# Designs tried in a protein design chat: VHH binders against o26223. Part 293

Target 1, 191 residues: o26223
Amino acid sequence: MKLLWTSQHIKVTVHIDGKVSKMDVLEAIKTRRSIRKYQDREVPEELIDKILDAAMCGPSAVDERPWHFIVVRNREMLEKIPEVHPYGAMVKDAPVAIIVCCDSSLEKIPGFWVQDCSIASQNILLAAHSLGLGAVWTGVYPLEDRVEGIRRLFSIPEHVIPFSVIPLGYPAENPGTRDLFDPDRIHLEKW
Below, E stands for the ipSAE of ESMFold2; O stands for the ipSAE of OpenDDE; V2 stands for 0.75 times the mean of E and O plus 0.25 times the DockQ between their complexes.

## First folded at step 18 (VHH)

Design YB22 (framework vhh_7nfr_2; at its last look DockQ between E and O 0.53; V2 from the best seeds 0.00; counts 0 for: pae E 5.2 > 2)
Fold by ESMFold2, look of step 18:
Structure YB22 (fold): chain B 191 residues (1-191), chain A 126 residues (1-126)
Amino acid sequence: as target 1 above (191 residues)
Amino acid sequence: QVQLQESGGGLVQPGGSLRLSCAASGFTFWEKWMSWVRQAPGEGREWVSSISYSGGWTEYADSVKGRFTIARDNVKNTLYLLMDSLKSDDTAVYYCAKHKYSAFPERYGSDEFDYWGQGTQVTVSS
């Protein structure tokens, strides 16, 4: 604690450094792009921890928090994902992937787990972007073929539903920014 | 509409080789895993080999590993089984099967495969 003096003195406090964002949240949302090409560079475990912390900060239906995450770094497993997930070709080239899953035993309101896991997935994308990483959401659910393929590959039990596979790494491409605001999509008071 | 038509079977001597083919139509062939399954006289069906949609991942039953090679041509929509060092125990009707899921089968039945070919006879003389 610094001693405080008369009205002309500045108050001095001890600051704890920790949660300073590298990027404004609105900037992160507006500039995030799907990244499908990655540098040959490992992603530190610390960054994955921060990304998963962010994923779990999302709201969920009645706070059910049905999500589970599988972190995949093993090269052989990453190379097998595209063989059970045909539109996930870039996963084999990523240093790491996160599989977002729903544990249906945690559901409190049936069917809202899709929204819950979508929120967690988007938070992964935004957090990765803010940390200088690139990522892309590849859809698994609701395609039965892909759900079963991923489940068997990772020995995921039947009550757990793989929702998305998100490869991520330091980007090796820059697709540029977009201006996607469309005022015709906005309806005041009624349709 | 989905059609799987095997060919290339025949009579061979032990140690001989055969190439089976399976012409596929009525579905998007390159998006599906494919398998060969065989059935010896009086026996149940036995899984032989599976191949991923791109061909980048193959698996074999222990009974054929090292002797058989599964392959596919996604341009010609054709599945192959290259059989070498044939034994009398390889005598069977060989079926081309379309996977329901992009995964290796855990059990061999209607729940793992949704379409089958008519089969082609392979006979290895003892």
Scores: ipSAE 0.224, ipTM 0.640, lowest interface PAE 5.2, mean pLDDT 88
Fold by OpenDDE, look of step 18:
Structure YB22 (fold): chain B 191 residues (1-191), chain A 126 residues (1-126)
Amino acid sequence: as target 1 above (191 residues)
Amino acid sequence: QVQLQESGGGLVQPGGSLRLSCAASGFTFWEKWMSWVRQAPGEGREWVSSISYSGGWTEYADSVKGRFTIARDNVKNTLYLLMDSLKSDDTAVYYCAKHKYSAFPERYGSDEFDYWGQGTQVTVSS
């Protein structure tokens, strides 16, 4: 019995009346994709605020909350990011990008900031998706050349480490959904 | 191992043109910024030009602006310097340099580079 997985076209009904239908958390997680093409449309500040709020709701080691966020809307700066990030070409096409950073002075336990900023970055992606936006995680840390590139471009202090660059916009592509469940990666009680 | 090999240098008359090449190996060339640096006899190293990994950004020293063009072929792993309207003051050994970082500096000091070629001699003389 070949289970024909009917690709249910999740019609993201963008209701015109500004009411972004809220995805449930599992739907957001399962249907999220990296979006690298964006409409020529501005992202309202209200949505960015909601995304940033979500970014700061994740757990952190001993509640250190080491994250900072640079919101970039300046067109010149958006166009410069690809020059210091080899995989950041799509950033120039986005109306906005969020740079997630770690303030090392806020660290309570060394090393956990990577997890903290990862959680924040993922929450940005999920929140964006739930709000009808597309986003992609472009890694900065731990590659020193990218870290220093972003640092210099945005005059980031030495004690602050750029972690990720996340362009955001209304999606101009629909890559579809993936089933990534792999039962072979699940071990019961022991390896 | 990272290797940079310059070529294309030579003797040219004032007003002439040269094309320098730098063959790169031992690293992912297209992910790195590259520069040309020159050293005239009895002088220190002088930054000449830089190019971003994609070539979307280029920068030149004031002394060579409008005359020199930096370019790269990421398929061939080759950096180029097209030098037009050469002057006697352009006489130097020209080095290809790999950047440590993909970054916009105000000035490129020697510490910005982690690998250098052996250089190629450019002599501009009537």
Scores: ipSAE 0.681, ipTM 0.861, lowest interface PAE 0.7, mean pLDDT 91
ESMFold2 (binder alone), look of step 18: mean pLDDT 80; pTM 0.818

Design YB23 (framework vhh_7nfr_2; at its last look DockQ between E and O 0.63; V2 from the best seeds 0.00; counts 0 for: pae E 4.5 > 2)
Fold by ESMFold2, look of step 18:
Structure YB23 (fold): chain B 191 residues (1-191), chain A 126 residues (1-126)
Amino acid sequence: as target 1 above (191 residues)
Amino acid sequence: QVQLQESGGGLVQPGGSLRLSCAASGFTFWEKWMSWVRQAPGEGREWVSSISYSGGWTEYADSVKGRFTIARDNVKNTLYLLMDSLKSDDTAVYYCAKHKYSAFPDKYGTDEFDYWGQGTQVTVSS
């Protein structure tokens, strides 16, 4: 018997529409960790575009899609964020940050924008992870102190609410995977 | 209960220097922005300077820029105003003020502050 692995390999390559394998969604969810240390390495615009595309794929209340995103790469601005966000120290070390905002003029049902922007924020984290980046969600809303600090720093208008600041970059740490499943949090039929 | 207590005021000649202090208690000092605000005789209160919670970002009123330095010690929970090249127009009661928001005030004055000290008198005279 003669092995023809070369012919079989060539057929598989030609038959595939040029797409490469992607990270499984459950794997991405289970292995994503908050990353607060980043390499001194730029994040290409193309990756940011993919991440924001993913952010906008999230469901929203009545399809209101209230989100807006500010992409921050300017070093001086990144260094100022920690001065208005006491738990945002790692932002100054990130090559880029995304500010997730709600445009309240797009609300179709009051108050669900929080869930909408939370979904967009989580999608940013998962998409970044799937592309080999690390990220962390730093909370802004509902803390009035931080909301006004970020709004004034970035000249965000009154009808737009900054929700979260998400620094990201190629990770410079590996905190590992955790087993967080807790059966006591599961209630069948009632509390 | 938030308490702010200023000290270090006094009488000084033009061109002289003073260091004002504000002892803070009743809140997590390092999580809050702080300001100095002054009130000259017969005038309203006017903003002098603000400092971010870490001390890394400061701003000054145009009339004091280059002459005054705001600083904070987050270990001792103390805000400072280092005043140099003092002028007669700097004569005022100086108040320590706690910010409501982590931002420089949009309005120069008292609208952006939720707590105040009792003030300390600074008098610049020949």
Scores: ipSAE 0.249, ipTM 0.656, lowest interface PAE 4.5, mean pLDDT 88
Fold by OpenDDE, look of step 18:
Structure YB23 (fold): chain B 191 residues (1-191), chain A 126 residues (1-126)
Amino acid sequence: as target 1 above (191 residues)
Amino acid sequence: QVQLQESGGGLVQPGGSLRLSCAASGFTFWEKWMSWVRQAPGEGREWVSSISYSGGWTEYADSVKGRFTIARDNVKNTLYLLMDSLKSDDTAVYYCAKHKYSAFPDKYGTDEFDYWGQGTQVTVSS
């Protein structure tokens, strides 16, 4: 049975009128795109709270929950982030950015914090998208130059590791959806 | 291997101008902060100026502020220092320095840099 995945153009009708249409989880996952252009519009604190709530709902190794979040709205700081992140140019155009960090003192099993913070970061992206915002994951860890750049800029303690910088805003672009399904990457029972 | 090669130094009269260049190779130049550091005879190394990877951020020592301009060409992998209104006190060997990190330095000490050029001599004398 060849599952003809008809690419139904899910028209994400972003209703401009304050009613955040509830996006189901599969829709959020499938339609999410990296957004690097933002409207000149502030993101309400309520939406950031919802995003952060979602960020903290992911699993973590042994429930260690090592994540911390820096919410950056200060224009000067947003403008400085690109100076320490060579792929963070879009951050200066965003009304807000979230920096995901790991507190190593909370780590229970070494190394899993990367997975934990990845999950948190992805949840931020999905939540943002579901709320009608655009976001992009700009990687910080494991590149030491970026880690140290962000650390110094935000006076992050040595035991705390910046992991990702995620600018957020109302989208000023629509990259469209991609079909990334690859059956060749699926192996049944054995490789 | 990381290589930094300075050029453009020379003898100039007070009030004169020079343009230093630093050719960089062996690393991704546009991803790194770069600096100029100088050492006068009998003195320690003194930080002069820094520039972010994109050039969007520049810093200067108070002694050179308003007179020197740091710039970079990421296509040419070249760092520049435009020096105007030169003074006798600017006499030094000028070094191109690569930052360890693409980051704002806490202090502009020598520990911020992992590679140096051989330097170019700048002499300001009447």
Scores: ipSAE 0.720, ipTM 0.876, lowest interface PAE 0.7, mean pLDDT 91
ESMFold2 (binder alone), look of step 18: mean pLDDT 80; pTM 0.819

Design YB24 (framework vhh_7nfr_2; at its last look DockQ between E and O 0.80; V2 from the best seeds 0.00; counts 0 for: pae E 5.2 > 2)
Fold by ESMFold2, look of step 18:
Structure YB24 (fold): chain B 191 residues (1-191), chain A 125 residues (1-125)
Amino acid sequence: as target 1 above (191 residues)
Amino acid sequence: QVQLQESGGGLVQPGGSLRLSCAASGFTFWEKWMSWVRQAPGEGREWVSSISYSGGWTEYADSVKGRFTIARDNVKNTLYLLMDSLKSDDTAVYYCAKHKYSAFPESRGDEFDYWGQGTQVTVSS
């Protein structure tokens, strides 16, 4: 099973003044929680398009933009992810998942693709949150088991590296906010 | 050190049943796919069946589909092969194999990093 998406299907919602309403960025960062329980409700294609647009807005090493995204909605495929990804059990219950991948042929500086795809992955989480969705980042790279499992399940070519699997949907849980600020982690001028 | 110990082989009449077991140690059993592979006299190794780490995804070679059942007990770290309706063509040494990756094998040679000693299954013709 293969799903194919193109950027020409991305749509934006506008208001009379031409702007999309958004949550304050600091609020989004502070209130985003990993969500592992989802409502039995489809996520509109429009929201996925907005999330992927946001994912591609991240900086990348020398603007290499090495990322590719696989959007997975097929139930059989979603149910198989946990069988090759030991800590991805919640994926089978999500209406959709996004697989963030690196196309190594797009690398301009070797090895920085990990940072690039990490940035894209975090942008997916924040964008989903701002749109009323819940998501969680499940790690794939650098765990070779998970990389090979996901690559084979989705027929990902050898030069493309699956980085993360991000299930998402309308949340069916509310973990609440956390206060994680720790002044002991801050060092002025030196350690 | 990874160790795989098969048992349960033997002589059986055509149409009979056997239950093979494989005791596993030296790795986190519930995190790995496992397989059964067999080798008939004078033949190369033939993949028989694979099972995902949780047991939720099983696959079978066409030659055994509907007759064999793979199973696992992740508490006892044991892999099983339940063999029914045995035929003379099933005569072989049966090996327990640990997958290198958490994935369905795509080729025989590189997909398994550890093997048991094997257990002989003989179906009298």
Scores: ipSAE 0.218, ipTM 0.646, lowest interface PAE 5.2, mean pLDDT 88
Fold by OpenDDE, look of step 18:
Structure YB24 (fold): chain B 191 residues (1-191), chain A 125 residues (1-125)
Amino acid sequence: as target 1 above (191 residues)
Amino acid sequence: QVQLQESGGGLVQPGGSLRLSCAASGFTFWEKWMSWVRQAPGEGREWVSSISYSGGWTEYADSVKGRFTIARDNVKNTLYLLMDSLKSDDTAVYYCAKHKYSAFPESRGDEFDYWGQGTQVTVSS
């Protein structure tokens, strides 16, 4: 039985009435793309709150939840981020960015914070997508030059490690969907 | 290997102008902040100016503000310092410096990981 993956064009019907159609989790995961172009439109605080809520719902090592989030809306700061992040050019065009950080003082087991913050970052992307927003993960950690750049720019304490910068906005591009399934990456019982 | 090579220094009269260049190689130039630092005879190194990746962010020491302009050509992997209205106090060896971090230099000793050999600038009547 050839599972005809019918490319269902998930028409994200942005209902005018602000009711974001509920996207199921698998749809969100499968249809999410990095979005680097944004409309000249503000993102409501309510949506940011939902995104941050989702960001905090992920698992963490021994429930350490080491993450902190800096929400950046200030235009000057958004314009400065690309100057300390060489691959963050799109941030200046976004109405808002979230910087995911780790408070090392909250770590219970060394090193797992990377996983924790990754989960939080991915949840931000998925939540954003499910809400009709576009986002992209711009990596900060583990590159020390970017880490220190973001740290200084936002006066982040030494014990707090900036991990990712995620610009968000209503998408001004549609890169389409990708099928990334690779059966060759699946091993049964043994390698 | 990282290489920085300064050029364009020389003797100039007060009020004159010079253009320094720094040719960079051995690293991805456009991904790094760059700075000019100078050292006058008998004095310590003094930060002069810094520039971000795109040149969208520039900083200057108070002593050179309004007179010097830092610029870069990321296609040519070259850093520039345009020096106008030169003064005797600008006499120094000028060094091109690569930033370790993607940020404005603070008075931290580890801000720069590579330096050029420097070019002599002498301002004298």
Scores: ipSAE 0.774, ipTM 0.886, lowest interface PAE 0.6, mean pLDDT 91
ESMFold2 (binder alone), look of step 18: mean pLDDT 80; pTM 0.817

Design YB25 (framework vhh_7nfr_2; at its last look DockQ between E and O 0.63; V2 from the best seeds 0.00; counts 0 for: pae E 7.6 > 2)
Fold by ESMFold2, look of step 18:
Structure YB25 (fold): chain B 191 residues (1-191), chain A 125 residues (1-125)
Amino acid sequence: as target 1 above (191 residues)
Amino acid sequence: QVQLQESGGGLVQPGGSLRLSCAASGFTFWEKWMSWVRQAPGEGREWVSSISYSGGWTEYADSVKGRFTIARDNVKNTLYLLMDSLKSDDTAVYYCAKHKYSAYGEKSPDEFDYWGQGTQVTVSS
């Protein structure tokens, strides 16, 4: 009875704790850097799940949520990405990549999917950073050859648009932080 | 202005070899996939082979696999096709073609945005 209750209690109360990260949101935004070198170390599926949960928390135009995500761990596929994505060379060295896509059948307002998928992509970068991972956004859309190359490589249907490829892993570099604030970009009341 | 200039065609005996060249200009050659396409007399154009922008991936039509080798020199902006074990069925005009997209798979003519003038290959005893 005690053993059964203990087992039942463990099952009932055992949830993935809501947060593994304790990083302040402003700190995450200010300290996140593009990471293009990764340790030879797998990224646990649990962390990918948390990152994708964060990706889907972003706002979208009229709540259309047009995003889909392809998680790529297969070495052969990761090695093929650079052959259709000229600036994606680091992807071959990543333990995992996330492809952010738009399903155009989910669009409610034409063209806003670009903003929607950009928000999801940035959330992936921030969430990865807060979990001790490094990532970089490699652009796919709107470059026609990259879009078609990624689409064919991953058998993505015509109504689905690959937007970005985000390799990630435990970082093997530290580029440091940057101070990018530029007050000349701020306009009060009008241009 | 994109320009593709083929050369190296000629008359060859069955079982012989030829090397075709294609000089490319007017675009960033190393950024694009390239292909060879051929057209036999009285027939439509047939995709022969493709090569990725770095040369790290090559694809061949079943009819030429194991006999032809595609290669590129990104310093000289030149595409090559080494043809070995030539057969009479290989007689065709061979075209250098620039891909619209950096994509895998066999290609129809719609996959290319620019073509060369072609070079004649004739295999006969």
Scores: ipSAE 0.030, ipTM 0.514, lowest interface PAE 7.6, mean pLDDT 87
Fold by OpenDDE, look of step 18:
Structure YB25 (fold): chain B 191 residues (1-191), chain A 125 residues (1-125)
Amino acid sequence: as target 1 above (191 residues)
Amino acid sequence: QVQLQESGGGLVQPGGSLRLSCAASGFTFWEKWMSWVRQAPGEGREWVSSISYSGGWTEYADSVKGRFTIARDNVKNTLYLLMDSLKSDDTAVYYCAKHKYSAYGEKSPDEFDYWGQGTQVTVSS
């Protein structure tokens, strides 16, 4: 009995009426993949607003909410990002990118801003996916050369730290889903 | 340890051409911007040209624009400067410089964390 691995083509039924079917949170988490290829299609502002709303809904240390977001649509700027971010090549092909930043003046407890901005970045990825967009997290912090590159490119003040660059667009690839569950990483009561 | 070694300098006549090379080691070459900087006798260091990771972006000083071409081979870990239509004013020691940070248009000496020993270029009739 040859177990025909029916590659369940998750038919992302893009409903014709532009309404992206809502997926539940577990589905979003489990099926999310890094997308690095995008269609030549603009992302509506409404979707970016929803994504940014989601980005700001995560917890932060003592509710410090240190995050800021730079929305980049300018083609010239998008094309420049890869030149200061060696792993950001896909950004030039995206219709939009979000740069997640930390305003250090808002930080209440030192060091937790990394967690806060990570949560915000992940929420961006999940929200994008749930809305039928593809995205990828390109790390900026803590690599100083990338931090400074992005800072200078976007004239970011010294007290603000660029954290991540997240290109977004309608996916032009389907990498499929993968099972990442590893029971060996689970310890009960003690290590 | 980071090492930068320039070569290819020499004596040329006005209107001549030279190709400078810089062999890089001790760091991931393609992850860093590179520049050429020159110093003429009795003068300060002058930025000449910069190149991004893959060479997708290049910049030149106005004094060399249209005559010099910066290039890199990331497989060979080598930076190049093609110098055409050389002038007497191009006489200088040319240094290969590693960028500390990646940034457009940064020409300040503080941008560079490592320098080669330099190669002498003399343009004289």
Scores: ipSAE 0.020, ipTM 0.455, lowest interface PAE 4.7, mean pLDDT 89
ESMFold2 (binder alone), look of step 18: mean pLDDT 80; pTM 0.818

Design YB26 (framework vhh_7nfr_2; at its last look DockQ between E and O 0.74; V2 from the best seeds 0.00; counts 0 for: pae E 3.5 > 2)
Fold by ESMFold2, look of step 18:
Structure YB26 (fold): chain B 191 residues (1-191), chain A 124 residues (1-124)
Amino acid sequence: as target 1 above (191 residues)
Amino acid sequence: QVQLQESGGGLVQPGGSLRLSCAASGFTFWEKWMSWVRQAPGEGREWVSSISYSAGWTEYADSVKGRFTIARDNVKNTLYLLMDSLKSDDTAVYYCAKHKYSAFPETQDEFDYWGQGTQVTVSS
């Protein structure tokens, strides 16, 4: 970027984030769908950085922020995840996956890390959607067999708990939107 | 209840072949890793082979590699061990074992269910 002007008092601003998001937050929430088919196309590191920044913006119990993230791009590792994670078959076809983990040594209120990591996971899904990517949350915790499988595959220490595996990429499917509002689930003042 | 039932053992000559089967019931077979483990007379249990739920990842003990093949049929809930080029050292009771975790075991106590075993005897 140049700061010196030769003949005019006009400053040119370059937007350096690579893409300007215009999606309203309610629209993002209402239109996000689980995407399990991805284009054979790399996801730029810049987008992953934005997604993880968003993940860490979530609230946590007493601000404990117990989350850690493993970014997986290596093909050999992505292909091994489905062999320890039966509901993660689509991960082998994704250009990248994010493993959301809890560091239990950061936990201040027992058991609330599940809510904390759930919030971070949902923020990953919404941020990916707003950036033109598709993603799906595949559950690992609380299934002990899958937790241990992922932990051993990625050398995750015993005090760190893998919570979810989220494959993402540019979508190769469009499942459409849904209308899920159900007034019978709303109770005023009491049950 | 989890039940594992082995079959297909018998008496064979050195160099012969056998196919072991393990019928599984009482759990979601296609979501679990499975193993074969053997025990020779007077010895401890020896891990033989393991297979991931999709069969995409298999491992073998050095003593059987190249001679034994582990396989599974997730529709019929059956685990197999194809044993070729059998040697007298392969004489043992062969057990079907279910993994506790979706991972290769680090210790023997990571098998949470076992079959009754099927005898394989390799003798001239």
Scores: ipSAE 0.356, ipTM 0.732, lowest interface PAE 3.5, mean pLDDT 90
Fold by OpenDDE, look of step 18:
Structure YB26 (fold): chain B 191 residues (1-191), chain A 124 residues (1-124)
Amino acid sequence: as target 1 above (191 residues)
Amino acid sequence: QVQLQESGGGLVQPGGSLRLSCAASGFTFWEKWMSWVRQAPGEGREWVSSISYSAGWTEYADSVKGRFTIARDNVKNTLYLLMDSLKSDDTAVYYCAKHKYSAFPETQDEFDYWGQGTQVTVSS
């Protein structure tokens, strides 16, 4: 008996084998929410690999692919992140966090790395969601206090810029879905 | 405008205690690391203590470790320095300083705002 929990909540179709059903891309985009509460459950390395693979599949300016990723599982380090990121309190409760960084030596056109790392960060969120994980984007760049805080905490070289911290885990909350469509933001042919 | 105003300094005997306060305004206090720095007569500025914005992380100079306690009230926008077992060598002007970065300071340039300071004198 497939307990179809018909409640208006995110139908996470959990297959009988405990595997999360594959989401199509539109479903993943539309149903993704920031998750800040996590279960006391480890995230398998295989899932992190898939997420990182997705993170590297986005476009980048002139294919510069300037991104680097720090995968943090050490409990002590996870607990320190909130001390250098004022909006990173949830990181201490996550089993893992990904720090997205830019290697400036890989940048071909100045300034586009922000877009590149944003795309990578968003892909992390979408991939995590599609795999049945919850995540949230905590912004580091362009705030200098956070950038330098994360840099020093993880001994990041000067030519590498921390961009975002993304805690991940199995979700312990369900914020529901939002309809964010606004036709007033759509202009046809001209403003 | 960012303002930092120290208070609580004074004259105390060796072994005495003082509580310094720093009233902060003009910025989001709870989002910033804060420090105390002191300057004795004829000497350079000496870092005393630092505190993270959530107070979950604190550090102290070796000269004050075990005697001083840094604290903060983010509701009152106030930084504190509890000073116990004061020594003559603790005599200095004590400054409240705002951090540029969410990290322990490596240089004086990592503070973007300073208070006017409060005088602490330890003398028998």
Scores: ipSAE 0.853, ipTM 0.929, lowest interface PAE 0.5, mean pLDDT 93
ESMFold2 (binder alone), look of step 18: mean pLDDT 80; pTM 0.815

